# Ledger of designs, part 24: VHH binders against Actin patches distal protein 1 (APD1)

Target 1, 316 residues: Actin patches distal protein 1 (APD1), of Saccharomyces cerevisiae (p38281)
Amino acid sequence: MAFLNIFKQKRGDEASQLSAKGREEISQSIKICKSDDAANEHSCSGDCKTEIEEGEQAFAKLKIEHETPLLNSSKTPKIHFVVPTSQIDWQHDACLEDPKSVQYKISQWCDKNSAKFSNVGTGKTLNCAVSSLPKDIMDIDVMRGTKNNVLILPYFIWLNDLRSDDVEATLDGLVPDLLDENISREKLLETRPNVAVARERAFVFICSHTTRDKRCGITAPYLKKVFDSKLQEHGLYRDNSDYRAEGVKIAFVNHVGGHKFAANVQIYLRNPNTLIWLGRVTPTIVPSIVEHLIVPEEPTLPFPEKVRCIKKYQSW
Key: E = the ipSAE of ESMFold2; O = the ipSAE of OpenDDE; V2 = 0.75 times the mean of E and O plus 0.25 times the DockQ between their complexes.

## First folded at step 6 (VHH; framework vhh_8cml_1)

Design s84
Fold by ESMFold2-Fast, scan of step 6:
Structure s84 (fold): chain B 316 residues (1-316), chain A 125 residues (1-125)
Amino acid sequence: as target 1 above (316 residues)
Amino acid sequence: EVQLVESGGGLVQPGGSLRLSCAASGFTFSSYAMGWFRQAPGQEREFVALISWSGDSTDYSDSAKGRFTISRDNAKNTVYLQMNSLKPEDTGVYFCAADLEYYWGDYNPAEYDYWGQGTQVTVSS
């Protein structure tokens, strides 16, 4: 009899996994959509409908865990360092494969300093991830991994020209100032010519780490196609060469845990400064996510039952 | 093929000590956070201790603080749990787990991708 519960005709089953207390917890960070608004499928132009259909066919072949409630199945970061690699897949150990790399040195710094910052700022963890964001392929040190530009979320800043040998000294100075609520963005930037504002309205990260789990590799490209098409309809899509402000960049990231809940999507909104980390994201719900979470000046959350963690950060 | 093999469990009297070991193979051990979890008779699996990939960060459940020490030897691909001042309520199956997220351990069993088969710890007179 339990096999009938894994059949696709579940309707409200996932919504029923979210408790009233969980819904209240989410509401502290973001307004939840009315069920009618979230249930309405938002149309796409051109090939978007075809991309959704193709993606759903690919998803139907995968064993995805549907029974566990998702809320609090992941940790909220205090700081999330995102290192560009121009790659969509990485070796099994991602950030730790090369001890000379910027991402290795950042990961080591995060581990060494996690206890020091445990009671400071918003969120629980200091994290380093690699991403498909573009790296400067004309710089030999960047190509070797010993120099990079690092995106720092939720602060929406770039730490430019960071060398692996300088990571400890640079982060020892920068991170306490980032976590100090009395220091404004303007003041932080006054003495730091290597720090620049990230002008995107949002970053969307999809776990694509195929080497860790094939479900991540299979699901991520289909989700990206639908996100790209929907963002293009709103004039918000930015490719790797497009630096115009107020757009959305979508990129792949390494393993984020919980691959059984594929697809995993991390959405960082700049204003209000919020992380929405979703599991079990399917092509069909992507249009609603774009229309309700990313496009509006006042974001609202569709499908709160798919939230793994959510955190509203102090506006910076 | 990732494998975690626990050992060191057994029967001990209240106030006694045990050292659990978890031998890891099939992955780059030094790149992963490790955790110990236990499941008491008739209870759900609960957090006991965690250690980061480098060994620089550790944390413990309230019941384990001051009595248990987690450590690791990256050269030997082994994580340890030294348990002192054991109490009857420490009885359970102890599981070793690898957390592949953020290189820092987690308190939630759902965040661990690789698990050992467990080793029985019984504290009774």
Scores: ipSAE 0.165, ipTM 0.593, lowest interface PAE 5.1, mean pLDDT 84

Design s85
Fold by ESMFold2-Fast, scan of step 6:
Structure s85 (fold): chain B 316 residues (1-316), chain A 127 residues (1-127)
Amino acid sequence: as target 1 above (316 residues)
Amino acid sequence: EVQLVESGGGLVQPGGSLRLSCAASGFTFSSYAMGWFRQAPGQEREFVALISWSGDSTDYSDSAKGRFTISRDNAKNTVYLQMNSLKPEDTGVYFCAADLEYYWGSDYFNPAEYDYWGQGTQVTVSS
């Protein structure tokens, strides 16, 4: 196949950008797949094969930057707040669109408190994003944006029924306890009835913020189709109405920077607790990512040359 | 129409001071982080300083720490760079830039991460 030949050539060119030091750095967080194993597992059949072919045709038309090494082109957060909106695209300002919203108040809190939780912090360690995860459209305050359930990663917890006016007091109490390695999940939840465990084995976030960059909007749906098909093969796919534990949620997120490296994909694994942030993700490599990184109890990383940042967090 | 207009550049002697201003219009200034970059002849644009959208967080390049102070006035849609103890190696064109996603995963040291740019103002440090 033409796509396979292009993929193999690009794989070789990109792999040369990952230094021995960079490979060793990644290996401290996750075991890397043997190159042959990763390359040989990108094929699939049926709908998945058609979706890959359609996606590769769409990607071929886009100007994507391939020369810059990706490792350390982004930063791992200490905490990542993810706010459901049920939207797949947002206004240019996303989290800052409405000063009365939960996401605005969280973003403001993150900015104000960045230095408190990092000696050299500039807001880069505490992040807030909006997502296509479902919100309760029947709740009037949720629809107005003044109340929501907020996903807190990498802790895999939901902070439920959070009101915008309560954000500062709630996070002032919760966040120091989250960052204290001596406080277990069980102990944290004992006095917080509004905090619940997120039961997913993984979250996969794909940047789809079309209003910010058309490459994000074009690439994200094609990637999601391939992820959905592969996860369905393993019984791990969950749509917005499926609350079963131990599955994988694929969601769209607002602008994450580095849109020249489209597509951007953030993968949070619950066990071991790890963030893998990938750039230049194409439909052809998604099956290998699912099979090696998401499905196994002991994850391994295909295509380490595509890592923008990676962090293995403390067990929760 | 988005505009960033720098002013306050000029010729100054080593050890002197300059205050740069950047007036913004055409976007929601108060929701953007603002950065200053500089470019010497024949060199790439390099990061100098950043201030968060609220003004509560700042960052500086190693060469600027202790000498430069970034500040903003959201009511006036203006960002400032106070430069003290200027050195000949500070010579260059100074640009202001806007970054909506600085608080996320943006590499705000990288010019490519910024949404909007000014035309620049020349700073020359020479005797």
Scores: ipSAE 0.256, ipTM 0.602, lowest interface PAE 3.1, mean pLDDT 84

Design s86
Fold by ESMFold2-Fast, scan of step 6:
Structure s86 (fold): chain B 316 residues (1-316), chain A 125 residues (1-125)
Amino acid sequence: as target 1 above (316 residues)
Amino acid sequence: EVQLVESGGGLVQPGGSLRLSCAASGFTFSSYAMGWFRQAPGQEREFVALISWSGDSTDYSDSAKGRFTISRDNAKNTVYLQMNSLKPEDTGVYFCAADEYYWGDYFNPAEYDYWGQGTQVTVSS
């Protein structure tokens, strides 16, 4: 009823938060959509329309911060390690719960090596996150947390069968080669049989860490339903058992900071290799995000005022 | 329930030293990065120093680099700031803050989960 008018009002208010300089900054990484494209013009029908309506009702009950400009409220990583857990929520400390786990050892390695790969005053550049991506529950070491497959972004590779005891030696060898712009993907893989290309065209991570903030836990499932429905319309949806190339994987991730800007969505596109991190994502704008940013061969960005950070990485 | 309590502030002459302490309780201290911020009269809170959850990584503002040393004792749930060669420009209220050392801008006070009440440092004759 009234929610469309509220949406239009808030959209206008938020758009005014993005400066001309900010718009120019974003344009260096991605083309921004024309202003004549309305967000709701790309709404779904049937089940998807119902999912949007249900999600908007759930979002209306939450206090979301709308006053702060989002651009540069987060920083892009040089490397993002994403560890599958098959879980949709985690304990408060997520990666640091178990000192024997792969994610703990990766987090420790990132901490120890942060100064080698970051400039003074630029903040954290090596990040480890846990996700709802599936882990091999038939492997006892994987179930114990001492072995896993690790997704490495923005490189779109899987580091398979990584044991916690081997993390330091493995990353000491792999990471310098990843950051060397003179080493091709083909060359990197020549001597590394446990490294495989991730064949997804995009990964979409929605913060769902309920233990850290209830807004993340409440908002994330509603966004995922709309993303899933729109991706199914385009033949790009992949569930946990679907290994077909060129699809889109949607997963939940642990706390990414800025939960007052729920929902937080991190979108990694493989070609061109780009991270788009959005705040204040609502069910109503998901169809536009899918249609303009994820589906096209040449992505364009709707709602640039919702960008927290963006980076176009080296093509790889 | 969560509490950060700063101590060790005071009046000191230019060129002097102070050691600030921050005692933490009510959360898993060893999983958090710990930062020090300061606020001079009429100014916003500015970043001074950060130490990672393990203690293996530190970062400093340009003004603190070479003069201040941040350290932590995870067994005692305490973070420290050793301040040497103090200058009048170092005068301010010093705040201890906790950040899960996750994604975000740790130079931005808004990214921190927990804050202490602050301790006054005055550098003057």
Scores: ipSAE 0.158, ipTM 0.586, lowest interface PAE 5.1, mean pLDDT 84

Design s87
Fold by ESMFold2-Fast, scan of step 6:
Structure s87 (fold): chain B 316 residues (1-316), chain A 127 residues (1-127)
Amino acid sequence: as target 1 above (316 residues)
Amino acid sequence: EVQLVESGGGLVQPGGSLRLSCAASGFTFSSYAMGWFRQAPGQEREFVALISWSGDSTDYSDSAKGRFTISRDNAKNTVYLQMNSLKPEDTGVYFCAADLSEYYWGDYFNPAEYDYWGQGTQVTVSS
C-alpha cells in the first residue's frame, strides 16, 4: 500500500497546480467528481491488483515531470485522423516516413488546409496519428501503406478503403461537410457508401511511441493491462477482432508531445461527444477513470488536475 | 549533431528592413515546423512567426503580422524571416527553432514545444 501513499503525495502536488479558473474551464465540458480521492486499489482484485502493483513498480523507475501545470499543455483537435498500422511503435517521424502512405497524404492535406478551416467548427487543429488499431494484413495495398480504413474523431466514423492517391479529393469533399453544423450525420452518410459509423462507446489512446521517448513505451503496456482488466469486469472490453457495438477500444498511438508527462492518454467519448486528454496517468488511477468517466451514461471526471486539454463537441 | 545557425541580424534605422536566415543540419528538416522567437532585454522569449513542415501554413504574432514574412527552402534546409517596417520595440536576439509539425499538439507560442534551437542573432533598431 506504499503506492497509495506515493500517489497521494504526488496528487496533492498536482492538485495545487490546477487553478480555480482552470477547474471552471474544465467544468464547461464535463462534471468533476465530488471525490477527487476516487482511486481505490480495492476496486479490483486478483490479476487487476497484481497488474497495478507491477505497473507502479515500473513507473517508480521513471523520471516524470510533476512541477508544470498540465491544463492547456496540448491543443484540442477539430479533426483527429487515426490510421491503423497494427504496430505499437513507429519510426521517429511516424506519419511522414513514407510519402506514398495514406498517413503521409492525410498529414500533408491537414497542413495544406489548416488555415482554411481555422475559424470553422469546434477545436483548433487538424491532426493525423497512427495507431495499433488493426489493419487488413491480407490486403497487399494495405500492407504497402497505400490503402487503409481511417478513423475520424470526434465524429466517430470510419472512412473505408481510402487510397493514398485519393486522399486529397476525398478529404476536400468530406471535411467541409463534417465541419458544417447544418449537415446531419444521416445526410453525410447518404451519398458516401465508404463512410460508416464507428459504434464504440469510447476510444482510449495511450501514447506508446518508444522511438520518440522510452517513458511512453514503458508506461503504455502497463496502463493497457489495467484498462483491459477493468473494462472486462463491465463487459465493455473489445479486442482487435471484436466488432460488437457499445464497447471500448484501447489502442496505442504515436507521439502526442509532452512525453515528460507520461503516461499520455486520450479518451474520446461518443455520448456526450467529448475528448479528455490526460497526462501523468498511472496504473493506480485507471480503475477510477473507467468507473467514473467511461462506464457511466453520464460521465464525470475524477482527476481534473491531470487534464492536458478537454473539449465537448457538438452532438453528432 | 543538430545545428541551427542564424544570420542576417544587425543594426538598422526605424522603418528599415532585415532578412534573417537560419541554416539547419543534422535532422530531417522537411518533417519539422520552423519558428522564429525573439528575446528583448529583460524580457522572456516570445513567439514571432511559424512555418509548417511543408510551407503551406504560416502564423504570426500580432506585432509581426503585416510586417514580417516567414518562408522556407526545403532543398536548402533554410528558413527565412523577412522583416519590414522595423520599430525600436523589435530590438532583441532572434532565435530559430524547430518543432515536429506533423505531431505538434502543443502550443507553438510556447518555447518549450520546440525540439531544437539556434544560438540567436542580434537585431537592433535605433537611430
Scores: ipSAE 0.465, ipTM 0.750, lowest interface PAE 2.1, mean pLDDT 85

Design s88
Fold by ESMFold2-Fast, scan of step 6:
Structure s88 (fold): chain B 316 residues (1-316), chain A 124 residues (1-124)
Amino acid sequence: as target 1 above (316 residues)
Amino acid sequence: EVQLVESGGGLVQPGGSLRLSCAASGFTFSSYAMGWFRQAPGQEREFVALISWSGDSTDYSDSAKGRFTISRDNAKNTVYLQMNSLKPEDTGVYFCAADLEYYWGDYFAEYDYWGQGTQVTVSS
């Protein structure tokens, strides 16, 4: 018990790390919860309560860095390509393991074109990640990695049936239009039958890259269990076979840096179009995140001291 | 066994030039972004420059822009830092570092592998 009290004390000390300037920076993207609202217990019952207790026990055994302020310890993406792999862990090199893969070709395109787009759009970087989102394992080219459907955030669109050999030509045509604020989603889709709207209200990505850091591998499954249970209470949970609109997809992603701040969670909200990237996420705070940030039509941010980066994008 | 071995440091006068090299072994060099950091006596370690895994993207600290150039040779598993117009405040130990996911972090993000450093002294 004394052991758990030490961790609660350390978590309380983190709140003092967020400066007034940092709070103001966050407020440019999202309204921060009033202290009383965030502090009120957002408990879950039954299996969810058990999952929080089991997760906290697992987290208590891990050395997590609590001294460093988190704000601006990561960069906001201008475009984030998310490639389904159906895997929950990846080789050390993740996106770069196979030069013939869609994710390798996207990563190469992002690197080549970073300078070209540095002064356009919202955000800093062009990023490619792999995820546990499902791929069509019945398609031999998908199984080999040379064809895939790619999720493009923060635009909430799917680029379907993308072949690795076609990545450069496809992205050369698509990305300038995505970053052009004068081109509506409807206009973008008119000439692109392989582009479809992602109908989820949110995506939640938890770093689970065990090969890079065991803390990510240990923490991510416990966090997902609590997210899943809490989302089920609200009718928002979607498993890999459930394509109903206006739900939430939870998936694992490869290494995102800052594994000493486990758990790392990237939350993309479709409306208003916002990325909230959190570090030091524990099972105990997940219910509050769901209740204040994901469920309401007007999201508010609990625990702003846990923000690594945040960005509000243009709605489209 | 992973190794990053820096070389090319030394003593130069203000306005002089040095070229640092970092030889990498024990990992897939061509998949990693490579960075240079430095630490002056009594100061924190600070970012100097980085180059992406393919070599197509570079980034520099404000103090390095226009004076330093980072480059890499993936066939030789080597990253370079060409330093021109050196100033006394450039004095420090220069470290080579490797990062697989550099594009997610900032200057102070964790890097996967680090060298032991090479001394650069700029004095008259």
Scores: ipSAE 0.326, ipTM 0.682, lowest interface PAE 2.9, mean pLDDT 84

## First folded at step 7 (VHH; framework vhh_8cml_1)

Design j1 (from s24 with S31N; at its last look DockQ between E and O 0.23; V2 from the best seeds 0.00; counts 0 for: pae E 12.7 > 2)
Fold by OpenDDE, look of step 7:
Formats: C-alpha cells, structure tokens, sequence
Structure j1 (fold): chain B 316 residues (1-316), chain A 126 residues (1-126)
C-alpha cells in the first residue's frame, strides 16, 4: 500500500491572489484586462527582450516578499509634491537632508497640515518626494536648493520657481484652492502666474532609494530601461531635453514605503486622471503595463494582483 | 512572521513614570514609522505618539505633549515611549503600531497602520 505522500504543494500562491472583492474594487477605478490579453502582449523589440532577460536575472537574486496581499497596502495621496533633484539616490532622510531646501520645507508643511486636510478632497495623504526629474542647473538658487520647480500630482501642474522661504505662504493658499471642487483648473491658472500645466501624458515613478533598500536600487534601473524601450516604440519616450507634449516621464523617487514589495511603481495617468500604485513589478510585465495602461486612450490594467492602491480622481 | 511585542506596562501612582518598549520582528523596521496608541475601557483607540522611520520627526497628541517622549533604536528594532507625569486618564492598553509611509499617511488614524502589537496594560491609580 504505497502511501502516496500527496505533497500538498503549499498553495503559497493563494495569499498573492486578488480576491473577488478586491477585483471589484479595482474595477471601479479602471477596467481590468482579460487574463489572456495581459499575457500575450509582452512583445517588445529585440533590445527590449535582452533588457528584460538581464533584469529578470537580477531580480531572481533578490528576496521579495510574496505572501502579503498588496491591495490597500499603500495610501492614496491627496496631493503628491514631487521635487526635481536630478539624483537617483539620496541620503537616508532624503527630504530632510537640507533644512534650507524646498523639499524640506514642503515636507514640513505636509507634516503640519495633514490633519487639517484629512477630510477635504479626494485621497488621504499629503506627500513630498524627491525625484530624478531634472532640476535647472543654470539657476544658482536651484543648485543651492533654495528654489525649485515642483510637480503637483494628481493635478498635473507645475509650481514654478518656488522658493524655500515662500513655501508655507504659497501652499497655505494653493492647497485649499486645489482641494476646492468649485475652483477650476482654468481659474487656478489665471490667478496664479507661477502655475503651469504639465503636458505629459503620464508620470511613472520608480522607487530607487538604494541607501534605504538595495532591492530598490537594483530593480529600478532595470525597470526604467524596459519602460524607456517600450515607450520609444510608441513615440512616447521623452528625454530631459525633449519638451514635446503627450510624452511619458519615467523618473526615480525616494522612499515610498513597502520596500519588501520591490519594485514599487507609481503611475499617474492624466486621462483619465488616475493613480495606479503597483508592487512587485518585474521587467517581464512592464511591456504589458505600457501597452495596456499607458498607450491606449482607454486604459486597461494588467496584473491587478500587483495593485497596492488605485484612485481615480476627478477630471481636472 | 511580523511581530510587535509591547512591554513595560504596569501599575503606577499618579505623577509616576513608565517606559514602554516595542520589539519588532519579521519586517524591515527602518522602513516604517512607528506609533503608539492607547485604548481606555469603553473608548476608541486614540493616537499618542509617532516617530518617523529615521527618528528625525516626532509628533504627539495634545494629552501626551510635554509628558511623553517617543524614541527608537533601529539597530535593536525597538521603539520606546517614555511616559512621565502620568495621570489616571492615561490608563489603558497601549499599542505599538507600524506604518510603511510616515509622510504619506494620516498617522492619527489607526486604520492607516499596517502592523499592530497585542498591547500592554498601563494603569495609573492611586
């Protein structure tokens, strides 16, 4: 009587599966791809395939947590301030490195005002991040950190030439207006000459904060390469000197939390105005993300099980 | 497995002091902001204190301000709450909690925290 030791393959895969309820929740914000569609459109150019392969090899050496459900493991931002630094890594306390810097002042403002705006507008958090977006290297005050342009998401606007000393006064006025549903984008632009529209189709932020976690430092460059390659195929790639509208910017950001779910990728779509925050992103799935989520006029979401949080904002 | 284990609670007289500790395991401690909450009998869980992942930023409830001090040792995966000048109103179960995103969250809201300890009882009574 051969005791067939039915090695119950520990269904470790069950914890990573998106529940029906979770799927429904996601579907309220964005259409989910059919399973077959997501799997079939992973095609990219020859160079892209090589990049994917190299990336996957690197990823395979990393310890990534796969047991914790991802949905609602992150918080949806009310406002996400993104400060250009032209860097890909930062000190452990990225926004707190220089007390005279714009990012420091914004971070402090966010901390002080989070409670005040907790029940106002869509989203939950006020966040400041530093990014690899290019800063103006020709401006001495920018190089000193005492002045900078600030990207404000999900509103897709730039606050230009913001000075550290003016951060508090500026945001005290601007943030309430942004969160007021009765104030249109047009009105905001008319009343604030230092505010401009971001012309990008989408922003993709990849956590690369190596000093905080090596996994992010290792994964981020591989993902960026694949994103860039795929976007080039569609004419959506933009380098730092390409100011054409309707492009996609891929940038690195500092710590966003959840390093155990590396790689973390935040995708802001302008139309529809939607944030998709993904964890456990691998090079293999990046082409599908671009093809289904970024390129189409009607985005669809591949791999919904990778969603940490998703929010459709009001069109603005 | 993620674990937060509180210790240091007990019975103390009004005006006394306690130091709570919370030992963390099963996750990268330095990636998380750490908070302390408390819950009195029949009351809702309320925010007491928060410390950022780096330790550079702290915040306190109005009731805790000036009396309580939150600190952390990332090398030991431990967060502390020094409580001075304790009052009967401070009686309750104190919980340690971890949040992935200090700068991203309403850290006053317990629903925003990812991991919780089992709590330690603090009783202030004459």
Amino acid sequence: as target 1 above (316 residues)
Amino acid sequence: EVQLVESGGGLVQPGGSLRLSCAASGFTFSNYAMGWFRQAPGQEREFVALISWSGDSTDYSDSAKGRFTISRDNAKNTVYLQMNSLKPEDTGVYFCAADLEYIWGDYFNPAEYDYWGQGTQVTVSS
Scores: ipSAE 0.037, ipTM 0.512, lowest interface PAE 2.7, mean pLDDT 89
Fold by ESMFold2, look of step 7:
Structure j1 (fold): chain B 316 residues (1-316), chain A 126 residues (1-126)
Amino acid sequence: as target 1 above (316 residues)
Amino acid sequence: EVQLVESGGGLVQPGGSLRLSCAASGFTFSNYAMGWFRQAPGQEREFVALISWSGDSTDYSDSAKGRFTISRDNAKNTVYLQMNSLKPEDTGVYFCAADLEYIWGDYFNPAEYDYWGQGTQVTVSS
């Protein structure tokens, strides 16, 4: 009883870590669920229930930091480049595995140009990530890493057939255009034949970078199973071969900072165009995240205390 | 294990100069961005300077701009902070920190850095 009271107080105290000012800040980007809705457990049947139970047992063994308030523990990206690798894990410096690679060149470009764009657009950082998204194994230059398609968020576009030697020139032109509120999506697509619309209504990235931190590697598969199950119930799940529009793609990603706040989940919604980066995500809360944040046309946020950063981007 | 060891601190008159060094071991230094932070007694640790893994990009706090220069020597696994025109307000413990991933996060926030040196004292007084 005494132990359970202490443990319950600490779990409940995470919600109290979010100040009234922090809650108001989040509400500027997204409507927060009323407390009754957020507290209600969503049903989860069969394999999903078992996956939650197994995942919770695995999470309980991990040392995850629970005392630091999460809000503003990360910066929102201005642009998030996500490079497909078909991999679930990478070396410590994931984008640096191969100096000839597309992701290496993008990372270099972001590093060199971050100050140049500090006062332009919405969001704070230029990010390059690698992901489990599939690469085109039928293209030898893609297999060598010197050519790839690159997902560009929050703009929900693909930059196709980007060669590593062309990264600097391409991004020097493309990024200012993306950040220019007077250049419409339609004009950008018309003038750039290698740019296409991403068909998904949302992307969910789960940090899986085991080489960087085993907590991410242990947590990510359990979360993906529960996300997949809940999205399948709604007909929104899209695996690598499923090109149907308006679905949700779940992928693993390397991550930046905050492994002690595992599990880290980045959710990009296309409409309203919003990034929600959550920390300390556990299998138990995944059904509520799917039901309130991802499935509805008007999303609501069930666990505002788990927000590391959030940004509602200008519609584009 | 990653280790960061600062040196070069000391007592300096106002207007003087110091050069801090941070020697790194236990990792491939050239793959990491490096930062300097400082902490005065009773104050929070604050950002001073950052240098990218290649050395091609730097950033500074407003108080450091124009007076401090961060640099690195990847052959020696060392990052430096040249501090000129020192003021009493620069007094504090200076820490070197490493960002273990290339992807830039909130580098002003100490929570982004997993590894820290033990610090070197800088005192600016008559």
Scores: ipSAE 0.000, ipTM 0.238, lowest interface PAE 12.7, mean pLDDT 82
ESMFold2 (binder alone), look of step 7: mean pLDDT 84; pTM 0.852

